# VH-VL binders against a5d7b1r34to270, part 2

Target 1, 237 residues: a5d7b1r34to270
Amino acid sequence: APGSQRAALYVHWPYCEKRCSYCNFNKYIPRGVDEAALRRCLVIEAQTLLRLSGVRRVESVFFGGGTPSLASPHTVAAVLEAVAQAAHLPADSEVTLEANPTSASGSRLAAFGAAGVNRLSIGLQSLDDTELQLLGRTHSARDALQTLAEAQRLFPGRVSVDLMLGLPAQQVGPWLRQLQGLLRCCDDHVSLYQLSLERGTTLFTQVQQGALPAPDPELAAEMYQEGRAVLREAGFR

## First folded at step 1 (VH-VL)

Design f10 (framework fv_fezakinumab)
Fold by ESMFold2-Fast, scan of step 1:
Structure f10 (fold): chain C 237 residues (1-237), chain A 124 residues (1-124), chain B 111 residues (1-111)
Amino acid sequence: as target 1 above (237 residues)
Amino acid sequence: QVQLVQSGAEVKKPGASVKVSCKASGYTFTGYYMHWVRQAPGQGLEWVGWINPNSGGTFYAQKFRGRVTMTRDTSISTAYMELSRLRSDDTAVYYCARLPYSGSYFEYYYMDVWGRGTLVTVSS
Amino acid sequence: QAVLTQPPSVSGAPGQRVTISCTGSSSNIGAGYDVHWYQQLPGTAPKLLIYGNSNRPSGVPDRFSGSKSGTSASLAITGLQAEDEADYYCQSYDSSLSGYVFGGGTQLTVL
């Protein structure tokens, strides 16, 4: 029978406020970007994709890519409205927005909620200020935790965080303390990501020039294994 | 009460190895990291490394890498530190000390319970 | 050398106030890592005195207090008593060394 196909929709936001030191795929926001034009483009693309694919029900929507929390809540609302017009978007569908702590004030987070977002993925990456500086992040650990607390108040039970491991000079013990501290401050979803050192990044160049030690893959493997054990013991998924 | 009981004093010749034990009681041994810290006579404290008793994972200060090995036996709640290729400047009191999980990153990285120390003397 | 800098000695009379400084750098205290303090009585193991810059463990008198600002920390001891005569060590974490670091220690003499 026609009209029974289900799908998850990924909406790509192509811009970052600042290029990350470990990332060579994200784009800076162009000086002359026209968000109204971008919004129209995203709406047309979403509707066209749904029509061409024959999707009749959208179970989840994920706003990712660069830094979707830089987008206007109106742009997010317009895309979700377009999806709802082209297919069935149930009220209990997961609508996730990836947020950077520097661009996610409480008022912006509340506006995303009003636009239809019901889940947040917070790119914390680290609670160590030196590690955040190494990663090219503009926020402090305190700023990140404040954003996390605001997110949890506005999206109770629906906030996940990303934490990186395998950074230069990073140790297992201190990183595990950081993880355990984070678990007392966050909901039941945590994602652990190993640093990938890629050519063309600022971080790769610093390691190549001897300004930073190379990441230790054995320590990274130990961090991942022990981090997963900590998450299981705490009941996290 | 929480206690860390260390093995007795050792006298070793240069080039030998020494293995110090630290028996924990009064808490869940696998729930806390065990640190090793040394103190040469009349000198300050120097961090050697840590072991995670749950996983057996270890991390050592750069100065001791290649000479120190930390292990544990969870069946008897005991941690061990073995230091090889001993030199006279390894003469020190070696302490084991517990690192708690604080649950808040603002309270990280302190040692709350210490063993009484094991004197290791390296002399010819 | 010790990574964190403390004065090698301080002295005071009973009832007086003394402060012990602990000076770090941008890779440790200046990076936001907490400072902890240990008291070592002659012939004994170190005992945790202050953790997380200013918190006291159970059993530590309120005469002992800690603070942190910028790249340095201080331990304050008020109402000095003879039994306070000991060595005091600050401790933090250093990101450039990827390790736990101690101050050189301060010997407190109660006159």
Scores: ipSAE 0.000, ipTM 0.414, lowest interface PAE 15.5, mean pLDDT 80

Design f11 (framework fv_fezakinumab)
Fold by ESMFold2-Fast, scan of step 1:
Structure f11 (fold): chain C 237 residues (1-237), chain A 126 residues (1-126), chain B 111 residues (1-111)
Amino acid sequence: as target 1 above (237 residues)
Amino acid sequence: QVQLVQSGAEVKKPGASVKVSCKASGYTFTGYYMHWVRQAPGQGLEWVGWINPNSGGTFYAQKFRGRVTMTRDTSISTAYMELSRLRSDDTAVYYCAKGRLYVWGSYRYTGYFDLWGRGTLVTVSS
Amino acid sequence: QAVLTQPPSVSGAPGQRVTISCTGSSSNIGAGYDVHWYQQLPGTAPKLLIYGNSNRPSGVPDRFSGSKSGTSASLAITGLQAEDEADYYCQSYDSSLSGSVFGGGTQLTVL
């Protein structure tokens, strides 16, 4: 359309509750972070980017980065209001928040819904507690599944779950069991992600020092192919 | 050549321990679970447990918990099963077997054994 | 005490059809876990004969077929031959035990 530009907006949340062993984040939530100042910065940034780009319609908004579910729902609401003031944000626009189960209680998820979030991406990563500890995750599999159930109740048909494969010491059989168990609990979407071992992470250092076996790319490829077959058979995409 | 080569027959007295080895070749050793299955003379197959050769993680059948230990050495692609406090009814051929996971249908799966060692006879007698 | 139940023996004449049953429960075959079959010739290790209820590995004749219904599975052997004389074992997975489970075995005699 004349003078119209359509866009997807990515909003970066820079803080984690705890530094993840596979994350290349150098920051975690410090004592006494000033969220009001961060909220102001995110609002100004969103308004400035929309003004400079000439975007007239925002079709989707994604809150990602460190751990966006740690953000105040008020901060999320303020950013969405800023977007709606600077451009057209349709009522049916997809507004996704990436959530860590550790920081996503039912009441908190409901508050994000009230703030304008209408889709969740839950970073489950694994259903094996040993693997979760290896990844530096602070949640248990049980807690993650409880969070998933609450998310599905509050956002029916609009919850995606992320599951990792190719972790050090991970095997095809147990991983496929995790996927099958997850599919019994998830009616929406499952995303499979291969671990990328990045320099500067705790996990990379442990592999370099021989404390953990290096990820096997052939096993990762087998997991991915067999996982996709399981998803296709179950009707997931 | 894809094969599992097991250690030779053992004769042990009651109360002793035995350690059976299984050397894999021709496939990625750390890519598949290694299972142990035993068969007493003239009897059926009995599953003992599995080891994940990559992590060293193990799971044992209830009957053997506290008496069996499975380990591996990835540098020589070899899995081990050690059974302690041997009894006469532990007399059996012990097989190592490569596990394969076959996924079939929604939420269904199979764990089957596509490659077997020739077996190690362990005789427990006085 | 095998977890899965098989008849201890079955017999047939050359050229005939025999069927070997494998009966489980709600924690294994009844829970939807697949059934696999192994052939064990005297003095040898078991050999995979059927996997995933009905699939044949390369080299296994089409005379061997598998099926599954409810809490039970069956192995059918058509055109019975003398070399088919062996012990046959079914195997599945049990969710309550989190492990592999076997049938007691069936000795096939070719008359």
Scores: ipSAE 0.000, ipTM 0.403, lowest interface PAE 18.6, mean pLDDT 79

Design f12 (framework fv_fezakinumab)
Fold by ESMFold2-Fast, scan of step 1:
Structure f12 (fold): chain C 237 residues (1-237), chain A 125 residues (1-125), chain B 111 residues (1-111)
Amino acid sequence: as target 1 above (237 residues)
Amino acid sequence: QVQLVQSGAEVKKPGASVKVSCKASGYTFTGYYMHWVRQAPGQGLEWVGWINPNSGGTFYAQKFRGRVTMTRDTSISTAYMELSRLRSDDTAVYYCARGGYTFTYSGYDVYFDSWGRGTLVTVSS
Amino acid sequence: QAVLTQPPSVSGAPGQRVTISCTGSSSNIGAGYDVHWYQQLPGTAPKLLIYGNSNRPSGVPDRFSGSKSGTSASLAITGLQAEDEADYYCQSYDSSLSGWVFGGGTQLTVL
């Protein structure tokens, strides 16, 4: 923005390893993708945008999109170095990476930390294996919780968990039990995401064809309200 | 390896406040929640609350809300529990305990894998 | 009052088997939450004996085992020894209280 000296930078990672049934994003990593070329493009884009915008200070960086945890730690490091050269990136600025439990081994998470990442957002989505299958996730709830525990060890107090609500056939009581389970063991950060059925997604097509029941928007609203109350009671802000 | 060293016994009058300390060593202090559990003489264990040493976030059992405050000092790896408006039935040994994890369908669950020796707080007139 | 119910005492002779029960409800053990067990020797802090229903920490002998079924859990001690004389507490999580809960404790006497 004209005259703006400060910014938050969003770095979009355009590839998923697998199509997610609930998302409108449908990109697979082709065999032989030249990540070095993508890295060069992201670096040039970041440098150009910061130069043209006149931004002097970058207060936070967020790596999101498809599945940023599939990116090489070298690519993340190169982008952060480019930002630091074009503007002031404070040592204590928030650098967040979205991670999928399936692609976030402990060694890989540690490498992202070495690259400059200091916060993680873990796409858990559900603790119910049937719901995870519905969402097109390949990990089990136990696998996801193991990844979460490792993330918390490597990034103490700096791990957020994403939890989905409003899924077909989902009920308030069981969903609140999932949320309460997470709150016993997470780093004080939980994000609640309401399912929206968007045209072009696999989940939307299955509902339209009658293969899955339609989500109940009134139950979704109730989940959101009660989930927020549970978060407030547990001290999550 | 893991050690939790608590402050010494306290004798307080009804209406006073007491502050108990718990100094951690042998692990990364900010990597685990610190819980507080009390035990009245000859009675069972009662959970009081937890603090996340990294964020300073706290959560207290309903019975103690409004009277308990948990804090920490990361520079000396020490957690504190302060209980105010003391009455005689607050007489108890107060333990700090580290929250360990296990994995379940209901989320990963917490067990207390290391305990301090306890601090006896006596409330008498 | 304790949220989880344990017998106040149990006894056995050396070499025998004793079992300590822990009975909960639909808001805790019945909701699928794990049960953990602690041993407390007189004048000492509790020590973790079993976690996650049936797992033993390093240093806990195989004589101690845990199990869970429905709304209840059990701690079994085989080959009972005089040094096992202690108080035993079960612990779980209760969703209605949004907190961790303990049983009332069981005093084991070795006859």
Scores: ipSAE 0.000, ipTM 0.427, lowest interface PAE 15.4, mean pLDDT 79

Design f2 (framework fv_fezakinumab)
Fold by ESMFold2-Fast, scan of step 1:
Structure f2 (fold): chain C 237 residues (1-237), chain A 126 residues (1-126), chain B 111 residues (1-111)
Amino acid sequence: as target 1 above (237 residues)
Amino acid sequence: QVQLVQSGAEVKKPGASVKVSCKASGYTFTGYYMHWVRQAPGQGLEWVGWINPNSGGTFYAQKFRGRVTMTRDTSISTAYMELSRLRSDDTAVYYCARGPYYDFWSGYRTYYFDYWGRGTLVTVSS
Amino acid sequence: QAVLTQPPSVSGAPGQRVTISCTGSSSNIGAGYDVHWYQQLPGTAPKLLIYGNSNRPSGVPDRFSGSKSGTSASLAITGLQAEDEADYYCQSYDSSLSGYVFGGGTQLTVL
């Protein structure tokens, strides 16, 4: 289209290190994955989509999906290079990578920065070890906070944090305290995600069997509203 | 001064129901959860459940589900615990206790009970 | 059986130090949940003594201290006084029960 000159690009990383208890799609990391072949496929897909869409300028790139921080920094660099060849990718474009604390060491985060990433979205999900266990996360709260500190040193003012609410047995008071504690450590952006309990997940099965209490929708709604109020009062978006 | 004033002792027959009240003063009633904890004679403490006075939402220990109902009246800053189908082993002192601050600066992830009522003795006998 | 294990009794002389243990499992203290401690004098309601593993409420003497490590927590009382004779309870949260749990209680005798 004649006016179509700007776009945002979403790059999907299809693999997780471990199957998440709230994820139905990612059940394991297949052995024998050829990252060079995957890199080539992502490059071709990006170039093809940009060519077919007529996009001339890409103002933001988001690496998401399974666990993008498991990707080689070379793969990230190759995709960004492909975008720059097919369209204009300004030097000040927002390039965000979703990172899981278990796969995001300081040296790895620095390598992503060198590859062209200039913003991180850290999937903390919770600061409670039991809640992290329920979510199938392989990191502890301590590991998550260490990764957050490293990310903030490497990407000052450019780190966003994901925090989940509405988990089984989760309560408003303790969750708000997690959020308040997090706000003292994070000075950029916080995203709140309500748990959606879906059929076919490990978490759904445990709730159905009575191993875990069912999430309370009114409690989750209260958490969301109170959390948003706390974020607004603190100046977060 | 935070105060939790509970209703007086009750004597009930097996199969009856009892409703204990807890009137709060000295703080914003809707700002803190109200918990109920019981203690049978010569035994330890046992958590029954909580009510959020702001929303009216409740959560009960599995042992008491189907027999306990917690309510509140914000106009008089009073919480209630009703236990039905009473058995002799429900004989206990029932305490109301205030749950967590919605404290702006606190990072604690579990409830603790900072102020307790004096307790209401419920005796179930025939 | 109480979910958290405490010794049924401990004793000490005035001026001495005693430690009361609270042992849990992977579903409570071992999962990282905070431990709180209560003092119950004979015939009275429990009183908060320690919250969040090691914090003292206003009015609790610094002779009382708490700690937590792994699946266990401890309450330490130094400079024992006769007025410390009471039952002591630890409390945490258990994810498998989805509820708050107490220790069985420890009776402290000051000899």
Scores: ipSAE 0.000, ipTM 0.399, lowest interface PAE 20.4, mean pLDDT 78

Design f3 (framework fv_fezakinumab)
Fold by ESMFold2-Fast, scan of step 1:
Structure f3 (fold): chain C 237 residues (1-237), chain A 126 residues (1-126), chain B 111 residues (1-111)
Amino acid sequence: as target 1 above (237 residues)
Amino acid sequence: QVQLVQSGAEVKKPGASVKVSCKASGYTFTGYYMHWVRQAPGQGLEWVGWINPNSGGTFYAQKFRGRVTMTRDTSISTAYMELSRLRSDDTAVYYCARVRYYDILTGYSLDAFDIWGRGTLVTVSS
Amino acid sequence: QAVLTQPPSVSGAPGQRVTISCTGSSSNIGAGYDVHWYQQLPGTAPKLLIYGNSNRPSGVPDRFSGSKSGTSASLAITGLQAEDEADYYCQSYDSSLSGWVFGGGTQLTVL
């Protein structure tokens, strides 16, 4: 029965509670920061939010944000343990981790599984190697597909893929061919995301300076509608 | 000091294979893409492909697919380009060049070909 | 054959200004991809001269400048010197080819 005592919990990596002297909500945390301190921040945040909200059952947990697959599996385990102490986290709860192909080795994915993760969301973004290079990704499409295959082996039936649309100069036809190609390699879920330009990024700067065309909202809407039709015809949700 | 040192000139017969090396020094080898570009005598520049030394991932220009293979050895910071089934029109200077890549989380930017090797002349003749 | 079109040659006298054009299409420069420029002195490897349409690497004099408009880019060289005699290549990315493309090159002669 739905009510205020049931919830889904979002854990944002790499941000921590504002009580931490070197970490703030809504701030990127440098790679060299002591992860034990970040782990403590995330544990306290989860416990505090659950207690203040009166939530008694957590039906799902989502580790998202920057690159949660860079986190230690111990940090993931500690957060899940804190949730289980503050509220009921059933064994059948969905625990999802967002993974970037550049940081999602098979051994690391297996360790997340051991820590309590039971679903993965793979940030593929594109199957065009140069679109990946433009997006600043350090992996090739082949690397990403290899990571996807390993993820499907470790988490059968519980892997989703994120594909981006609305990139500068992207065209509907070639993008739909990318999507159709991806569907041959993915049996579970595909999520379509429109490009969002963030101030302070290389992409934002290049669009602002006229080096890249601004994304076309009408073209992005067309891609989304036609992409959903392709997914529906292929039997995807 | 950043340097890319390439292997010496090669003379090959049509149908043979050639493997050119590019040894990097003065920077983190796995932090940059390595591209290969060729230039036939008196002609312009032609892009062949790239390798990501960190992952070993590769991408090749369509003209060379099936004939080119790019590899690397991170223990000696060396990239390789092997071109098979050589034709006389493969005669060219082959350059390696590094490109900064941008990962949203690490802040490295994709940029121009900022450092080039001196080139390896490959001559294909009967 | 080059995907980007450059004039095969340009010439100027010392102290003058020359411009080298680079003409693309809707799949490369016209799609908004950055243009980079390389200088190749006789018998040497290409050297990065301009990156990201208009930026200079350390050590490149400010008399070299780049610009981009529509489907074309230009390299401008002011205060021309004898040492500027070289081949100049523009480069961009082409989405239809999913790869990097170069201009045919322009030989600059300082008379």
Scores: ipSAE 0.000, ipTM 0.422, lowest interface PAE 16.5, mean pLDDT 78

Design f4 (framework fv_fezakinumab)
Fold by ESMFold2-Fast, scan of step 1:
Structure f4 (fold): chain C 237 residues (1-237), chain A 125 residues (1-125), chain B 111 residues (1-111)
Amino acid sequence: as target 1 above (237 residues)
Amino acid sequence: QVQLVQSGAEVKKPGASVKVSCKASGYTFTGYYMHWVRQAPGQGLEWVGWINPNSGGTFYAQKFRGRVTMTRDTSISTAYMELSRLRSDDTAVYYCAREGRITMVRGVIPYFDYWGRGTLVTVSS
Amino acid sequence: QAVLTQPPSVSGAPGQRVTISCTGSSSNIGAGYDVHWYQQLPGTAPKLLIYGNSNRPSGVPDRFSGSKSGTSASLAITGLQAEDEADYYCQSYDSSLSGSVFGGGTQLTVL
């Protein structure tokens, strides 16, 4: 028996609060979703995968997919309990939850902490309200900064934030201003993501129709280079 | 309570350098960007650049790149602007100004909520 | 030249309403960037009067209001008083210059 077999577990949450304008794999939350039934399914799936794989230790758990912060904290707790019953889940295991500012109030973040979450990945994407509207986000820059402050208070040293670059009409100077603004509010991890324009999205359709300018790859490359320099100078990894 | 105290007037020859200081008090110095804005006698306001006192990161208006350097000393809550290779048309009052917190406005658009009283720099022979 | 265009002067009588315009282009106000306003009394530093198009800092009377439409912004002063006599500057951000930009300033004279 492999007593020390170890793994990282990915738990997929399939629903979004709002369909993302730049992603075609996310879906709106259906009205009347039966979360108790979904919770049972996630528990059974986690236990079955662990039994079939022969995994005895789970070193990390990641709740990702659509918008995991829309899940009930007790669904997260139930999955973690199921994992602990089927395998060894050390107290120092990393348990990360992806959170959207719209669905991640301070009380909700605290409840996820109580459920066993000990790391957060916050999808800010932008600190410019016009860019957030373009991306189909429901939160404002002010809301995002408030959520970040609460996350850092509840999960000190264990919060990462996502910032996008290469958006239509975006310029290097204003984007560097956003990054610098974020660094005033966050000393944790920052991840930079370049926009990928995919077929089937609202954003792709608007660019094809000429309603929005196409992203400029050269400008995006410049943003990435300058952004990396700013992060390096500030001591971010 | 928030105060920005600037160094005294300077008279310089063309080709010299000048270093203006701005000492902040009444708030957390590293929590707010500091901008520099100048005003030639009888003229309007002209933005020079900004420094992030937390990181030391800077950004300068294209017109001043290669001649201006912004620095800070967090131990004494003081920001500095050094302008080199001075010309007579650099004669101006130089203001330091604090960037307001983004709480009631969109994103990253800077506005200047507190200003120093200005430092007159005169460039003449 | 200043990047944003303001009338060089405006005048009004006590109790009247005056409006100061600030005209930009597609790279600044027309791109959706906020407009801020500053008041400069003779011999003093500028003071923040309006930020984010229409917001007033604590201590600024509601007689001062701001608005923005298309490529232009306006500062309105109602119930004009003698102490309102000053220079007024608009400020925005220009994407082509990647920096803050100011209007040329408007001198308000109270008759």
Scores: ipSAE 0.000, ipTM 0.434, lowest interface PAE 13.7, mean pLDDT 80

Design f5 (framework fv_fezakinumab)
Fold by ESMFold2-Fast, scan of step 1:
Structure f5 (fold): chain C 237 residues (1-237), chain A 126 residues (1-126), chain B 111 residues (1-111)
Amino acid sequence: as target 1 above (237 residues)
Amino acid sequence: QVQLVQSGAEVKKPGASVKVSCKASGYTFTGYYMHWVRQAPGQGLEWVGWINPNSGGTFYAQKFRGRVTMTRDTSISTAYMELSRLRSDDTAVYYCARSYTYIYGSGRYVYAFDIWGRGTLVTVSS
Amino acid sequence: QAVLTQPPSVSGAPGQRVTISCTGSSSNIGAGYDVHWYQQLPGTAPKLLIYGNSNRPSGVPDRFSGSKSGTSASLAITGLQAEDEADYYCQSYDSSLSGYVFGGGTQLTVL
């Protein structure tokens, strides 16, 4: 009897607009990148993996990695079509695209929706401009909120946001105020994640040189506990 | 099974406010957006706005900003639309409608209104 | 006026085929947004007839079909019956308005 094996599929987009200071695996966009060739590779990889693994049902698809919102919507559509041909992709499956905030992304987000994306994960990370600069982000808090508002209009009830905690010099009170402010703008889901300080990043080097204090794991734990309490009180996950 | 039940007809004078209710049953109320659409007598359909019943977040068509307020009560699975400073040209049937989102084998996202209330006639006169 | 353009009326004899057009622009149908169709019988709420350009909800006869090309969409009705006499509306999403948009409606008369 077919149909017992289920899977979640992760599709990795390897490029970033700019190297993030907290992430050493991110790559700058190479000049002359051939996205048609990358699209063919992703399609073949997805089809081959599903056929060889014997997966009959794909419960969810996540486009993540560097900056998947830089990908052509045609590439996203091609991968989803490949999945649907190789396995059952139910109508209620979550198809999530990770997007970095930019104030000019509305038309791209709409095109991703047309391509088959039905949920967005917005990598806000912080609503404090100093913290965004520390993380090497090119967007401002204002840009992040504009992207969030556009995402909520295009994907009603299907937008989650990522907020970092445990950043160098970050304090519990100001961070909780960021979280509470974000919850007034949020549509569906907020994910809290702790900074991992990676060797080879500019942030790691600044901490190593004493230019920034090292993240405090006790403070991070306190932020996480308090943040979860705030989310629970507000009815969020 | 799945249904939206709206409040009864209203007659209002110009300048008054009206609040229409829409009670949902047969599905998870907080899992789907609720839209409001109106139709003037003998005219077409006009989108007013939406509310996210989970967050309470709202978005209104530009024409109605400053006059419309959408709210919900999750304890009774009911959405509300209040329209203030009524004018004679606000006379219309006001519908609530659920946003139905899905994808299928082609990998496309769909934004349809699959379940509609029966409508609430709001008459603004004299 | 309506953002999507439909003919105000169409007519056909029983058993015949009619088509109803829905013309948009680059900010809605041309941007890749799907088109949905609603049937409204006199005195009733609209009923979803076609979703996602060409799909039928359970209970909708196969003589109703939808298609989309470029900035336009079309609803086709074959084997016309008296009970098909109704108003038909197309609907999509418009990125420039950040909102949902409807056609002006088409009244179908079965002769």
Scores: ipSAE 0.000, ipTM 0.412, lowest interface PAE 19.0, mean pLDDT 78

